# Ledger of designs, part 3: VHH binders against Ras-specific guanine nucleotide-releasing factor 1 (RASGRF1)

Target 1, 187 residues: Ras-specific guanine nucleotide-releasing factor 1 (RASGRF1), of Homo sapiens (Human) (q13972r240to426)
Amino acid sequence: KRNQVVFSMLEAEAEYVQQLHILVNNFLRPLRMAASSKKPPITHDDVSSIFLNSETIMFLHQIFYQGLKARISSWPTLVLADLFDILLPMLNIYQEFVRNHQYSLQILAHCKQNRDFDKLLKHYEAKPDCEERTLETFLTYPMFQIPRYILTLHELLAHTPHEHVERNSLDYAKSKLEELSRIMHDE

## First folded at step 11 (VHH; framework vhh_7ocj_1)

Design s26 (from g02 with D61Y)
Fold by ESMFold2-Fast, scan of step 11:
Structure s26 (fold): chain B 187 residues (1-187), chain A 123 residues (1-123)
Amino acid sequence: as target 1 above (187 residues)
Amino acid sequence: QVQLVESGGGLVQAGGSLRLSCAASGFTFSSYAMGWYRQAPGKQRELVAAITRGGSTRYGYFVKGRFTISRGNAKNTVYLQMNSLSVEDTAVYYCAAEPSGKWFYDSELYDYWGQGTQVTVSS
């Protein structure tokens, strides 16, 4: 029932937070340090162009995930409306990230022409937690997250009674995410 | 026919203890998650404690460290041991069961409820 939807959402969020952790801790932060080294294989401008605001996205989803865990673990009434207050500020951050995505991939492709950078990148991609996934793959995950939330909210609302205290807040959150998705993904 | 019958409630002095029991019938008890909720007059129903089919437990903020939930699958019974009771613990306590065996978060989402047992703590 509704519990299964919420459980699926929690598991999906845990997986997404893990993907963002890999992106930031295994790629962004090490490459940012490499840009500050004696013989930098990549510039700070290139790092900023490739990763943009992905670190901020990670922090916001860590907070959202902790909020979901807290609601599920220790409270009888599952109140989700205030958790979507965390997601609403993400609209601008996701819009910027999605619009920058093709440029990000072009800069990454250019950087891979440098032997030292390509060697370093392959070293990071070989880490076990990457599970044979590339940096390009991790940069692509945020592209589909807003559509995934829309599907999850649709399913949650299908199992939420019309008289439920949060129904209006969930409808509002869904409509705002649909507006963002339409602008960013349907062009 | 699913039935949940609570017992063990009553009047007790502040600082005392009570043990609540919930006897279940009409379903495969060992596969279900079991929970205890309470509701005081004029207040919302809130989670007291819950236990999954695998034995993991969760507690409401105000009862952590004082209450212990446990289950006896052989007797189809879930228990709530309540220690260091305060006047604020006065409420009707409800037993609930959830079929997936993993869920015990939201009182609205439990499929089966008992009729409740009154716990009154006097100063």
Scores: ipSAE 0.000, ipTM 0.101, lowest interface PAE 18.6, mean pLDDT 79

Design s27 (from g02 with R58K)
Fold by ESMFold2-Fast, scan of step 11:
Structure s27 (fold): chain B 187 residues (1-187), chain A 123 residues (1-123)
Amino acid sequence: as target 1 above (187 residues)
Amino acid sequence: QVQLVESGGGLVQAGGSLRLSCAASGFTFSSYAMGWYRQAPGKQRELVAAITRGGSTKYGDFVKGRFTISRGNAKNTVYLQMNSLSVEDTAVYYCAAEPSGKWFYDSELYDYWGQGTQVTVSS
C-alpha cells in the first residue's frame, strides 16, 4: 500500500532526526566547547574531522521531516515527490560525510587515547537519551540513510501506477539518489 | 558482506515453545550487540530482546519472564528461547546486529538485518 510506505517513511524520518539531534547536541556541541577550554582534551581540528558536516545534515533532515509531516496531514491527497526536489541538491553533503567516515573514526580512536577525553566522552554517552549507544554508533547512522531512501522510493514506485502524476518525479528522485550512492562509493 | 540467517520459526499452539537461531557471518560477531525484533501484521517492528557484546540483556515488557536471549560467540550465533507462547506473539522475527556492541535503537536505520523467520501461534 502506497500510503503505508509513506507513513513508515515518516516514522523512520522522525527517528533519524532524533538520532541526529543526539549526535549534535550531546556530542558535537559539547566537544566543540571543550576544544575552546583552557586545557582542551580535544582540538578544534579533531572536532571538525570527527563530525564534519553532521550539524548541516541535522538541519536538512529537520526541514525534510517537517515537510513530510505537512504533506501527510493533507491525507488522503498524499503528494510528496516535490519534497525531493528541494532535498536532492543538498544531499550532496552526504558524499563528503560518507567519504570522511573512516578518517572520522580513526581520529576518534586516537582522541580516545587521551584519558581526559575518554572520560568526557563516556560521560556524554551515559546520558539517558543515548540509550547506551556510543558516539561511533551515532556517526554511523548517516552512512545508511541514502540507501534507505532508495529502497523507500523503490517500494513507493512499485505501488504508484504509470499514469500517476508523481511517477516521473519519484523516478527522477530515485535516479538522483542512486547517482549520489554511486559517487559516494567511488573512493 | 554482513549476513544474518534466522531459523527455528514455525507453527505452535498457545502455551508451546520455540527456539530461534541466528547465524552471523561477515563481521566480528563477538564485538557486536545482537538483537531480536518482531513485526506483526499491521504493526511496526518492535524490540523483543537484545544482548550486548558484554552479555547484558534487555527485553520488551511483553516477553519478560517468557523469552530468553543468549549468544554463542564460538558459533557466531544468537538464540531466542520462546516459552509460554500466546497468539499475540505471532509475527515475523528478525535478527539484527549493532556495531558498537551496546544497545539497539527501535529503528530500521541499521542495515544489518536478517531475512526473518515466521512464528505463528494458534489458539
Scores: ipSAE 0.000, ipTM 0.114, lowest interface PAE 18.3, mean pLDDT 79

Design s28 (from g02 with R58Y)
Fold by ESMFold2-Fast, scan of step 11:
Structure s28 (fold): chain B 187 residues (1-187), chain A 123 residues (1-123)
Amino acid sequence: as target 1 above (187 residues)
Amino acid sequence: QVQLVESGGGLVQAGGSLRLSCAASGFTFSSYAMGWYRQAPGKQRELVAAITRGGSTYYGDFVKGRFTISRGNAKNTVYLQMNSLSVEDTAVYYCAAEPSGKWFYDSELYDYWGQGTQVTVSS
């Protein structure tokens, strides 16, 4: 049913925000501190190359998640189409992140050749909230988020009657995300 | 055999508190979403609070800030802590289980229902 898709999206968004929070708090911020130390195991340039705009992505998704929660709490008057307008500014940030991803992983691999850095990274990866996931795994989550929204909108539309008041707005949002996703992944 | 057994209902004075419990058996409790619904005489059943298998909670606007839903997977039990009760909270309270673990909006999506427990709030 339509409501099941919406609720699944809310729970998936909460999980994604938590993944971004781990990326920023367990890795980005501690490594940024390490780059400022007397004998830094990583440079500030390396930190910027690995993480790019991931902190900005986290803040934007916190806003999106709060908006989604607010709409859900207004049940049964559930209007979601306008929330996807929040994602449109995010697409430029995702384009930069996605295109930088292979370079990010190359820089990370190079940094791991430094024994002090590799030891520090494994210490951060050992935190319980990482659940045996690596920094590379957390850096990969944003790579597929826009495609996931497209699939969610497709599923939502499949369960939305053709005369539903939001049908045209949801179809427009899906079309825009698809167009921008193609631009994002094109050479 | 699936069973949901509510307890903790009763008569309470306005401003008082009650804690409802729902003991579940016959299904994998930790995989289900759990909800509390209520029905006052002459009214339709309405969702009071729900908790997903992941622990996310929902509250109806009329109880937000006063009621708290929680679950104990080790005990196969869902709880509803009801504070600052008013006469408008008088209803039969039902426990319900939803198989996907994620739904709480539509009562028709819940597979299992308890028999209900009466809560009466006097002025």
Scores: ipSAE 0.000, ipTM 0.166, lowest interface PAE 13.7, mean pLDDT 80

Design s30 (from g02 with A97T)
Fold by ESMFold2-Fast, scan of step 11:
Structure s30 (fold): chain B 187 residues (1-187), chain A 123 residues (1-123)
Amino acid sequence: as target 1 above (187 residues)
Amino acid sequence: QVQLVESGGGLVQAGGSLRLSCAASGFTFSSYAMGWYRQAPGKQRELVAAITRGGSTRYGDFVKGRFTISRGNAKNTVYLQMNSLSVEDTAVYYCATEPSGKWFYDSELYDYWGQGTQVTVSS
């Protein structure tokens, strides 16, 4: 059923937003503060290299999630295509993040050779909301998000009649996401 | 990088049982949802079973009551116990991952697949 796909999408988006919140609030913001300390275990340049634009990605998806939640709560009118039209132009931010990912992990590995940093990182990773996940895991979640939207739109379209008012708009959104994914994953 | 290795397939007579395993590496297994898909010759891949990071399960309509999915986080492995097999279960079985850990879609478009393991059920 179409509604089941939409509800699954909302649940997945809520989880993704929570993962981004953990990345930003448990890791990025505390490490940025640590870089400003009297005895910094990590530099501001290293913080920027590891996290890049992840804070902006978090804000983008908070807005998208609230929009999706509002649409679903106004049931039985379940119109989503225009929400994707708003999201698509802003997803270009993923190009920088995805291309920076290997360098991000390389810089993180180098920082972990510092005992003070490694101890601090493990302290942050031990927080209950991390659920035994590492910073590397949280940095990896955005790598899958665009492909996951493509899958979601594919499933949504499979359950959307050809005469449905949103059919063409959803097809367009899927095509745009596929184009972005192709560009981001070139080398 | 992400690797999935399926095993446990083989030839079995109708009414028999098989247990498939999928060994995962390159990601934090316990955070991901895991699923089994199958593909018979000339057909599209279809969802067989899925398990969330929290242990909730979902099954395709044609396998409910016969198949059981489970996971061993300590071994980074997901299992599919297949009972009361029929000729219609003959297919290549593939393991897939879902990074949100919450839900699996009815889709063959996942990028992270293993090589598959062949299951053949003879009459």
Scores: ipSAE 0.000, ipTM 0.251, lowest interface PAE 12.2, mean pLDDT 81

Design s31 (from g02 with P99L)
Fold by ESMFold2-Fast, scan of step 11:
Parts: sequence; C-alpha cells; structure tokens
Structure s31 (fold): chain B 187 residues (1-187), chain A 123 residues (1-123)
Amino acid sequence: as target 1 above (187 residues)
Amino acid sequence: QVQLVESGGGLVQAGGSLRLSCAASGFTFSSYAMGWYRQAPGKQRELVAAITRGGSTRYGDFVKGRFTISRGNAKNTVYLQMNSLSVEDTAVYYCAAELSGKWFYDSELYDYWGQGTQVTVSS
C-alpha cells in the first residue's frame, strides 16, 4: 500500500526529470544558441522571458530524483522525508516560474509570428524525445508540480502508520509545500 | 476548449460485456495519461484502470483480469473493455486525463474529467 505510493512517486519523478531535460536540452539551450547567432530568429530577452529559471528547476529535480532513487532502492530502511527538507528551500524558484508563466506564453506566441523562429521551433518539436508534445506543453509541467507533491504526500501519509518514525517529517514537508503553493497563487 | 466525451454505457446482464469509449478533443491526447474511474451510490470515486502516455497500465483490485484499458492515439480515444460484469460493477464511469503522462492512485491529480456514463448490471 505504502510501497505502491512510494514506487509511483519514483516513477513520476523520473518522468518529470525527463520532461525537464527535454525542455532544457531540446528547446532552451538550442534557442539560447540561436539568439547568439549573426541572424538571430529570437532575442536573448525573449529566451529569458520564455524559459526564466527552468534550467535551475531541472538541476534541482535531477538531484532530488537521484537521492530518491538511492533511498527507494534500499527501502524500507532509508528515510524518505529528509529529501523534501533538502528540496524545500530551493522550491521558492517555482514562485518565479509560476508567476511568469502567462507572460512566457504571450512572448512565445509573439515569437511564433516570425517565420524563421516558427520553422526552428517545429524542427525541435519534431524530435522523437518530444513524443508529439509542444514547447508550450513542456513549459506547463512545472505549473502543477508543487500541487502534485502535496497530493502525493497526502496519499503517502494516509498509508503511513501514526507510530512511523518519519510521519512528523512528512507532515511538515506537506505543510511547507502547501504554504509555498498558497504564496505562488496569491495574486 | 477541452472535452472528454464518454459513450458505451448502458444496462447489461451479469456475466455480460460492455466497451466504453472516451473521445478527447482540445488537447494533445498522445501526451496525456488517461484513466477510468467509477462512482457507485454512497461510495467515493475509485480507480478502475489507467494507461500512461507510454502504454503502461494499472487496474483497481476488483477489476483486474476482467477489464482492459487501451488507447488509440490516432483517434484521440481511450477504451475500457469490461468482461464478466457483476452487479457490483454498477456505477457511473468517468474518463479522466492527466498532463504529466503518468498515472496516480489519487483521482485529484487528474486535470480533466468527462461527464460520466452510467453502467448498470442486473442479475
């Protein structure tokens, strides 16, 4: 029961890291390079507006995933909740990303009116890694990640005995993520 | 405009079969995980079956071996083949879509829901 939730978390985190890698490696880094070209189809300011801090988010979750994988491979003897304690101070980066998202999509829509940019974007979106997903889809994944962690921790807690050693730590992590989510959606 | 439209529900005798379909529009279907949930009177909504973007499947304990979920990305449709139906399978069946392409046990993680289709199994 509890193990089923834990292994589901690991698989979901692995896929999220892959989605972030596609966003950064198939889109952000190539477009940043294109902005540095002698005939740029997009400006550096546009790249920054569209992607903001997504590269840092990728790095953060790559580390979180490796830590989660290491602990779960030795489950149930390793503590899971301390990984969220490591992640929590850095999740403030999501506040910037979430608040910037609508502006990001507006800048992307404007850039797509440029023929050279639209051709380049479609070329990147056609890569097999994308599995018919668009840049807009990849930019949307981080928008819901904090709420997903809250729901996942809620489900994990429902299957964690009251006497379990990490119950208080998991509840604390959930509480901190809920606080962050409230702040991010406080317009 | 996002829509999930279920069809194929109805009345069937115990031991019979039904095939539910859910037609999706307004989003990139192939990127989403798809799920079927059901809700019987007086009970909470529960997972029947889910299929990830990559085709991995999960089933609720009481339907495993009897039901099969599948997807047709070319048709933007997810299917639920229901065999060996029992009176206990009577419920409203809901189609759901989840953006990350992964399934979760918690129904609250799904982004879009259909209106539901009634399945009634009589003895």
Scores: ipSAE 0.005, ipTM 0.159, lowest interface PAE 11.6, mean pLDDT 81

Design s34 (from g02 with S100A)
Fold by ESMFold2-Fast, scan of step 11:
Structure s34 (fold): chain B 187 residues (1-187), chain A 123 residues (1-123)
Amino acid sequence: as target 1 above (187 residues)
Amino acid sequence: QVQLVESGGGLVQAGGSLRLSCAASGFTFSSYAMGWYRQAPGKQRELVAAITRGGSTRYGDFVKGRFTISRGNAKNTVYLQMNSLSVEDTAVYYCAAEPAGKWFYDSELYDYWGQGTQVTVSS
């Protein structure tokens, strides 16, 4: 059952990386270019406010996903705990993203009042790889990722024997993610 | 607010058929993976069937060839067609939704659950 949790995690991570790829390559980068155009429909400040550090989050998860794939390629000897050691120091990036999410959506709503921006956004949202999802939906995916990792580690630990070499390292990773989750939602 | 509402359960004789429906609201249904789980008395919840947002399906070993999962994105509904029912299929059936869009794991990783619908198969 432990292997099923790991394979499910790989599938979920692949999907999340694809969602981040769409956010960055189909929205962030084209809108950043539009802000530099002759008649900008959006300012560079608005782009920064909406997307914040999402490009950095994408790079982080591409690295994490490649790490997961490499570990699974060494199956059946499956050691994952040290991969979370790479993720943990960079999760402070999520703190800024999560705390600024409401502001991001407010700025997006304001930008949509501009006719030229709204038309351009709808054009990007109509692309087939968006699968009828909006920019707001893609901006919301990172909000759930840390809680999802905590649940994944909980499930993984439930199927990891107490004598297993990774048990303590996985417990540590889960505790650190729980601590970061509390800090990110500190009001 | 996210809601999942199951319907279509009931009492049926062995060899019969039932169609379960799960109506979803409060999220972008087409981007979510949807699944059906069941729990018999004294047992843990187990995967019956799942469908990704792309339409790929996964089935529990005991239902392969008998059950079919499908989704209607226009109606925000996921369906479970249950054929050739046996007494061993008696359980509460739960609808679940997952925003990542892909599943092959236990219930602890799901964000949203329905209240469940009882299926009872008599001999």
Scores: ipSAE 0.000, ipTM 0.186, lowest interface PAE 13.6, mean pLDDT 80

Design s35 (from g02 with S100T)
Fold by ESMFold2-Fast, scan of step 11:
Structure s35 (fold): chain B 187 residues (1-187), chain A 123 residues (1-123)
Amino acid sequence: as target 1 above (187 residues)
Amino acid sequence: QVQLVESGGGLVQAGGSLRLSCAASGFTFSSYAMGWYRQAPGKQRELVAAITRGGSTRYGDFVKGRFTISRGNAKNTVYLQMNSLSVEDTAVYYCAAEPTGKWFYDSELYDYWGQGTQVTVSS
């Protein structure tokens, strides 16, 4: 059962990284380019307000995902806890993103009042890899990722014996992610 | 703000049927996975049924063949059709939303919950 939790985590991480790639490559980068055009449908300030640090979040999760793949290839149920140390530096990055999220959606709603922007956005949202999801949906995924890690660590710990070498490290990682989640909800 | 509002609960005799509805707002419903959980007195919440954004379903072993989950994306609503009800189905039923649209959890660990709707099955 422990192995199933670990493999589920790898699949979930692959999907999340793909969602972040869609957010950055299909939306952020094209809209940033459009803001630099001769007749921009959106300002650079609007782009920054909508996407904030999402590109940084993408790069960090690419690193985490590669680390997961490497560990699972070698010994799937051993020495996973140290990978969560990669997530700890992300606490401030996620806090900023989450705190900015409501403002991000308000700016996006305002930009959609512009016909040219709305048409361009719908064109990007129609791409097959979006699977009928909107930019708003992709901007929402990072809001829930830390809670998902807490759930995963909870299940992993439930299937990890008390004497297991990683148990204390997994408990520590879970506690730190729970602190982040509480801070995000309080602010 | 994510909001989930359950309805359709009530009192029913064993062998009867009920249909629960959960109306969702504040998020892109079609992109989320939706689930029904229940909690009986003195017990922890447990997964009853879930449906992914793609339409794949998962059921708890105790309800397989009796309950059917479905979703109406046009109305932002998820449904639970409950047939052949037994006294053991008596619980508060909660609606939950999962933002990636692809995953189910066996326990009550989602952040977004409705307030619940009471289902009471008499012998």
Scores: ipSAE 0.000, ipTM 0.245, lowest interface PAE 11.7, mean pLDDT 80

Design s36 (from g02 with G101D)
Fold by ESMFold2-Fast, scan of step 11:
Structure s36 (fold): chain B 187 residues (1-187), chain A 123 residues (1-123)
Amino acid sequence: as target 1 above (187 residues)
Amino acid sequence: QVQLVESGGGLVQAGGSLRLSCAASGFTFSSYAMGWYRQAPGKQRELVAAITRGGSTRYGDFVKGRFTISRGNAKNTVYLQMNSLSVEDTAVYYCAAEPSDKWFYDSELYDYWGQGTQVTVSS
């Protein structure tokens, strides 16, 4: 069952990377371009406030996903604990994003009062790969990613024997993610 | 009895094309995700392409842009169109089925496997 947890993690990570790609390629980059136009419907400051460090989050998870995929491609040899070493140092990115989320949504709501911006946003949201999801929905996905990793590592550890070479490293990774989650949610 | 029967393999020159077919029987095809895996001599079995119940597709890194997976639920068949073939594509190609709508990356996740079909690409 350990293998099922690992493969579920890979599938979930692939879905998340796709969500981040839509956020960045369908919304962030086009809106950043619009802010540079002759009569911009949105300012560069508004773009920065709405998206913050989401592009960096996307690049982080592209690297993590490729690493996870490579280790699974080396099946049946599955060593994953060292891969979390890539995520752990970069998790301050999530703290900033999560804490900024309500402000991001407030700025987005203000921008939607501009008819030109609202029309452009709806045009982007109508693209088939959005599957009837809004920009607000895509901005919400990173809010729950750290909690999802904690649940995944908990499940992985439940199916990892005490004598397994990775057990201590996985426990460490889970502990660090739990610590970060408490800080982000002011527990 | 569940059966997956591959066809369409053979010898082809580099730069050529082949179309593999996998005919499924003994289960409700439309409820299964389908995949193609390959295994070359001395290498591990690797994902070539996968297609979910809803038609979403995934491809292995070395075949993106060259190969296309598709399914015909009415004929209980999954297809792999292979274009711009190279010597490195030489392998036994396996059809596989899984009662899931999620992506597949490992042979151990598939419920059913075909016998495999040899693809040989000469220079």
Scores: ipSAE 0.000, ipTM 0.098, lowest interface PAE 16.2, mean pLDDT 79

Design s37 (from g02 with G101N)
Fold by ESMFold2-Fast, scan of step 11:
Structure s37 (fold): chain B 187 residues (1-187), chain A 123 residues (1-123)
Amino acid sequence: as target 1 above (187 residues)
Amino acid sequence: QVQLVESGGGLVQAGGSLRLSCAASGFTFSSYAMGWYRQAPGKQRELVAAITRGGSTRYGDFVKGRFTISRGNAKNTVYLQMNSLSVEDTAVYYCAAEPSNKWFYDSELYDYWGQGTQVTVSS
């Protein structure tokens, strides 16, 4: 059913928000603080190069997730196409993140040659909420989020009747995300 | 280190049923989303069913109502119960694992794959 796709999307969004929280709270913010220390194992420029706008991406998805939760609380009337319309104008930050990703990993690899940094990174990666995942893994999650929304909207549309009030809005959102994805892959 | 081993495939008549199992080792199973994919001759690998860490499920349109995915975290195993099988379900079925429930629709993003198990449905 359509509602099952929506409930699955809510759980997937909660997981993504949690992954972004780990990226920001376990890695970005502690490393930013370490860059300000008396004997910094990493520079502020390196932190900016590795993480770019990931903190902004986290805030964007916190808003989107809360919006999804609110709509689901109104079950059985699930109207959620307006959430994608709110999300779309802010997704240009993904273009910057995706294009920076290769450089981010290059800078991270260079930083790992510093023993103090490598020790600190492994300490953060050992935290239970990382669940055996590395910083590189968390940096990779946003790379494919837009394509994932496109596929989710495709399945949601497959379960939305042609006469449904949201059908045109959902189709429009899918088309806009497809356009954005195309732009991101044009270098 | 990481290993996924499928079992339960075989030959079955149209209208019959099979249960596939995938035993996982080398990672914290309960932290991973699990999925079943299939690949028929001349076709791309496609999603059959996926189950998240929390137990939410997703199914391909062609199997909804006929297949059921489930997981047993205590046994590090994911299952696919296949009912009302048709000739078009003939394919190699693959087990896959990822650290996130976000990767259901993109097989390229799964980090771990099993070797596959053949399912053949005859009319």
Scores: ipSAE 0.000, ipTM 0.172, lowest interface PAE 12.8, mean pLDDT 80

Design s39 (from g02 with K102Q)
Fold by ESMFold2-Fast, scan of step 11:
Structure s39 (fold): chain B 187 residues (1-187), chain A 123 residues (1-123)
Amino acid sequence: as target 1 above (187 residues)
Amino acid sequence: QVQLVESGGGLVQAGGSLRLSCAASGFTFSSYAMGWYRQAPGKQRELVAAITRGGSTRYGDFVKGRFTISRGNAKNTVYLQMNSLSVEDTAVYYCAAEPSGQWFYDSELYDYWGQGTQVTVSS
């Protein structure tokens, strides 16, 4: 049943990477271009405030996802704990994003008062791959990703034999993510 | 207009079974994760079962092994099969939709909620 948890994790990670790609490609990059245009509907400062380091988060998870795919392709060996090690040193990126989230939404709400910006944003939100989701929704996905990893590691540990070689590494990764989650959400 | 309409609730004796259905309209059902929550009088809403866009499932510890969640994307419907019902399962059951399509963590991730359907289990 350990394999079922691992395949579920791969599916969830693929979904999350897709959501991050939509955030960056449908919203961040086009709005960054619009800020450089003649008579821009949004400033570069506003773009930076809304999206912060979301592009970096996307790149981090692309790497994590490719690593996860590679490990699963190496059946019958399913060693995953060291993949979470690439997330641990980069967790300050999540801390900055989470702490900035309320400010991001306030700046977005202010920008939507500009008719040209609101029209452009609705045009981007109407793209088929958004599936009727808004920019606010895509900006919210990273807010709960660390808690979701904690839950996944908890389930993986429940299906990992007591003497399994990676049990201690998985337990350590879970502990560190729990510590980060407390720090990020304790204000 | 977004709607989630629950059905299948009712009165059943302890040890019995019920199947709840939640019919969704007004959004792209197949891209959403779906969940069932319940609330007894004076208690907080708690997660009963959830199913992701991809079909992965999560269950509350108090129902694991007794309840099964499933979805029918062609009918825009999510189901909850409830077996071996106990008096403690008496509650209003709510259908909920989560836009990311991923795993649920807590109730604040859900955009849409149904009005609920009453389940009463008699001794």
Scores: ipSAE 0.013, ipTM 0.329, lowest interface PAE 8.6, mean pLDDT 81

Design s40 (from g02 with K102M)
Fold by ESMFold2-Fast, scan of step 11:
Structure s40 (fold): chain B 187 residues (1-187), chain A 123 residues (1-123)
Amino acid sequence: as target 1 above (187 residues)
Amino acid sequence: QVQLVESGGGLVQAGGSLRLSCAASGFTFSSYAMGWYRQAPGKQRELVAAITRGGSTRYGDFVKGRFTISRGNAKNTVYLQMNSLSVEDTAVYYCAAEPSGMWFYDSELYDYWGQGTQVTVSS
């Protein structure tokens, strides 16, 4: 069952990367361009407040996903712990995003009071790959990701024998993610 | 408007079986992950079982091998088949929907919850 947990993690990571692509390509980049227009419906400061470092989060997870995919291609010899060593130092990006999330939604709500912005946003939200989801929904996905990694590592450890070569490394990674989660909620 | 309606709870003898259903409306069911949580008096809600939009399943350690989660996208319904029930399974069971379509973790981040259905197991 250890392998099934790993394959489930790959599936979840692929879905997450796809959602981050939608957030960045359907919303962030087009709205950033709109902020540069002659009569902008949104300011560059508003774009930065709403999206913060989400583009950097996307790049991080593209790298992590490719690394995970490569390791699974080496099945049945699944060694994953060092991928989390790469991921962990960069997760400080999440601290800023998570702490900023309520402010992000407040700025978005304010921007929606502008008729031109609201129409433009509705146009982007109507794209087929959004599947009837709103920008608010896509902005919420990163809020769940660190908790999901903790849960995934917990289940992976439950199916990893105590004598397994990765046991200590996976336990360490889980502990570091739990520490990060606590830090993100310290306010 | 979003609605999650649980059914199938009741009183059952230890060793018995129950099948819970959760009918969903007001959102694109096939894109969401669906989960079952339970809460006994004086305890926090805990994950019983979850199923992703892709069909991958996850179970709480206390129910592995006894419970099975499944979904019927055509009916907008998620099911929980509960076998070999014990007194420890007595709780209110809640249906939850998660918009990313991935695994459940933090209950306070979910958008949609049902009202719950009571399961009571007697010895």
Scores: ipSAE 0.000, ipTM 0.256, lowest interface PAE 10.1, mean pLDDT 81

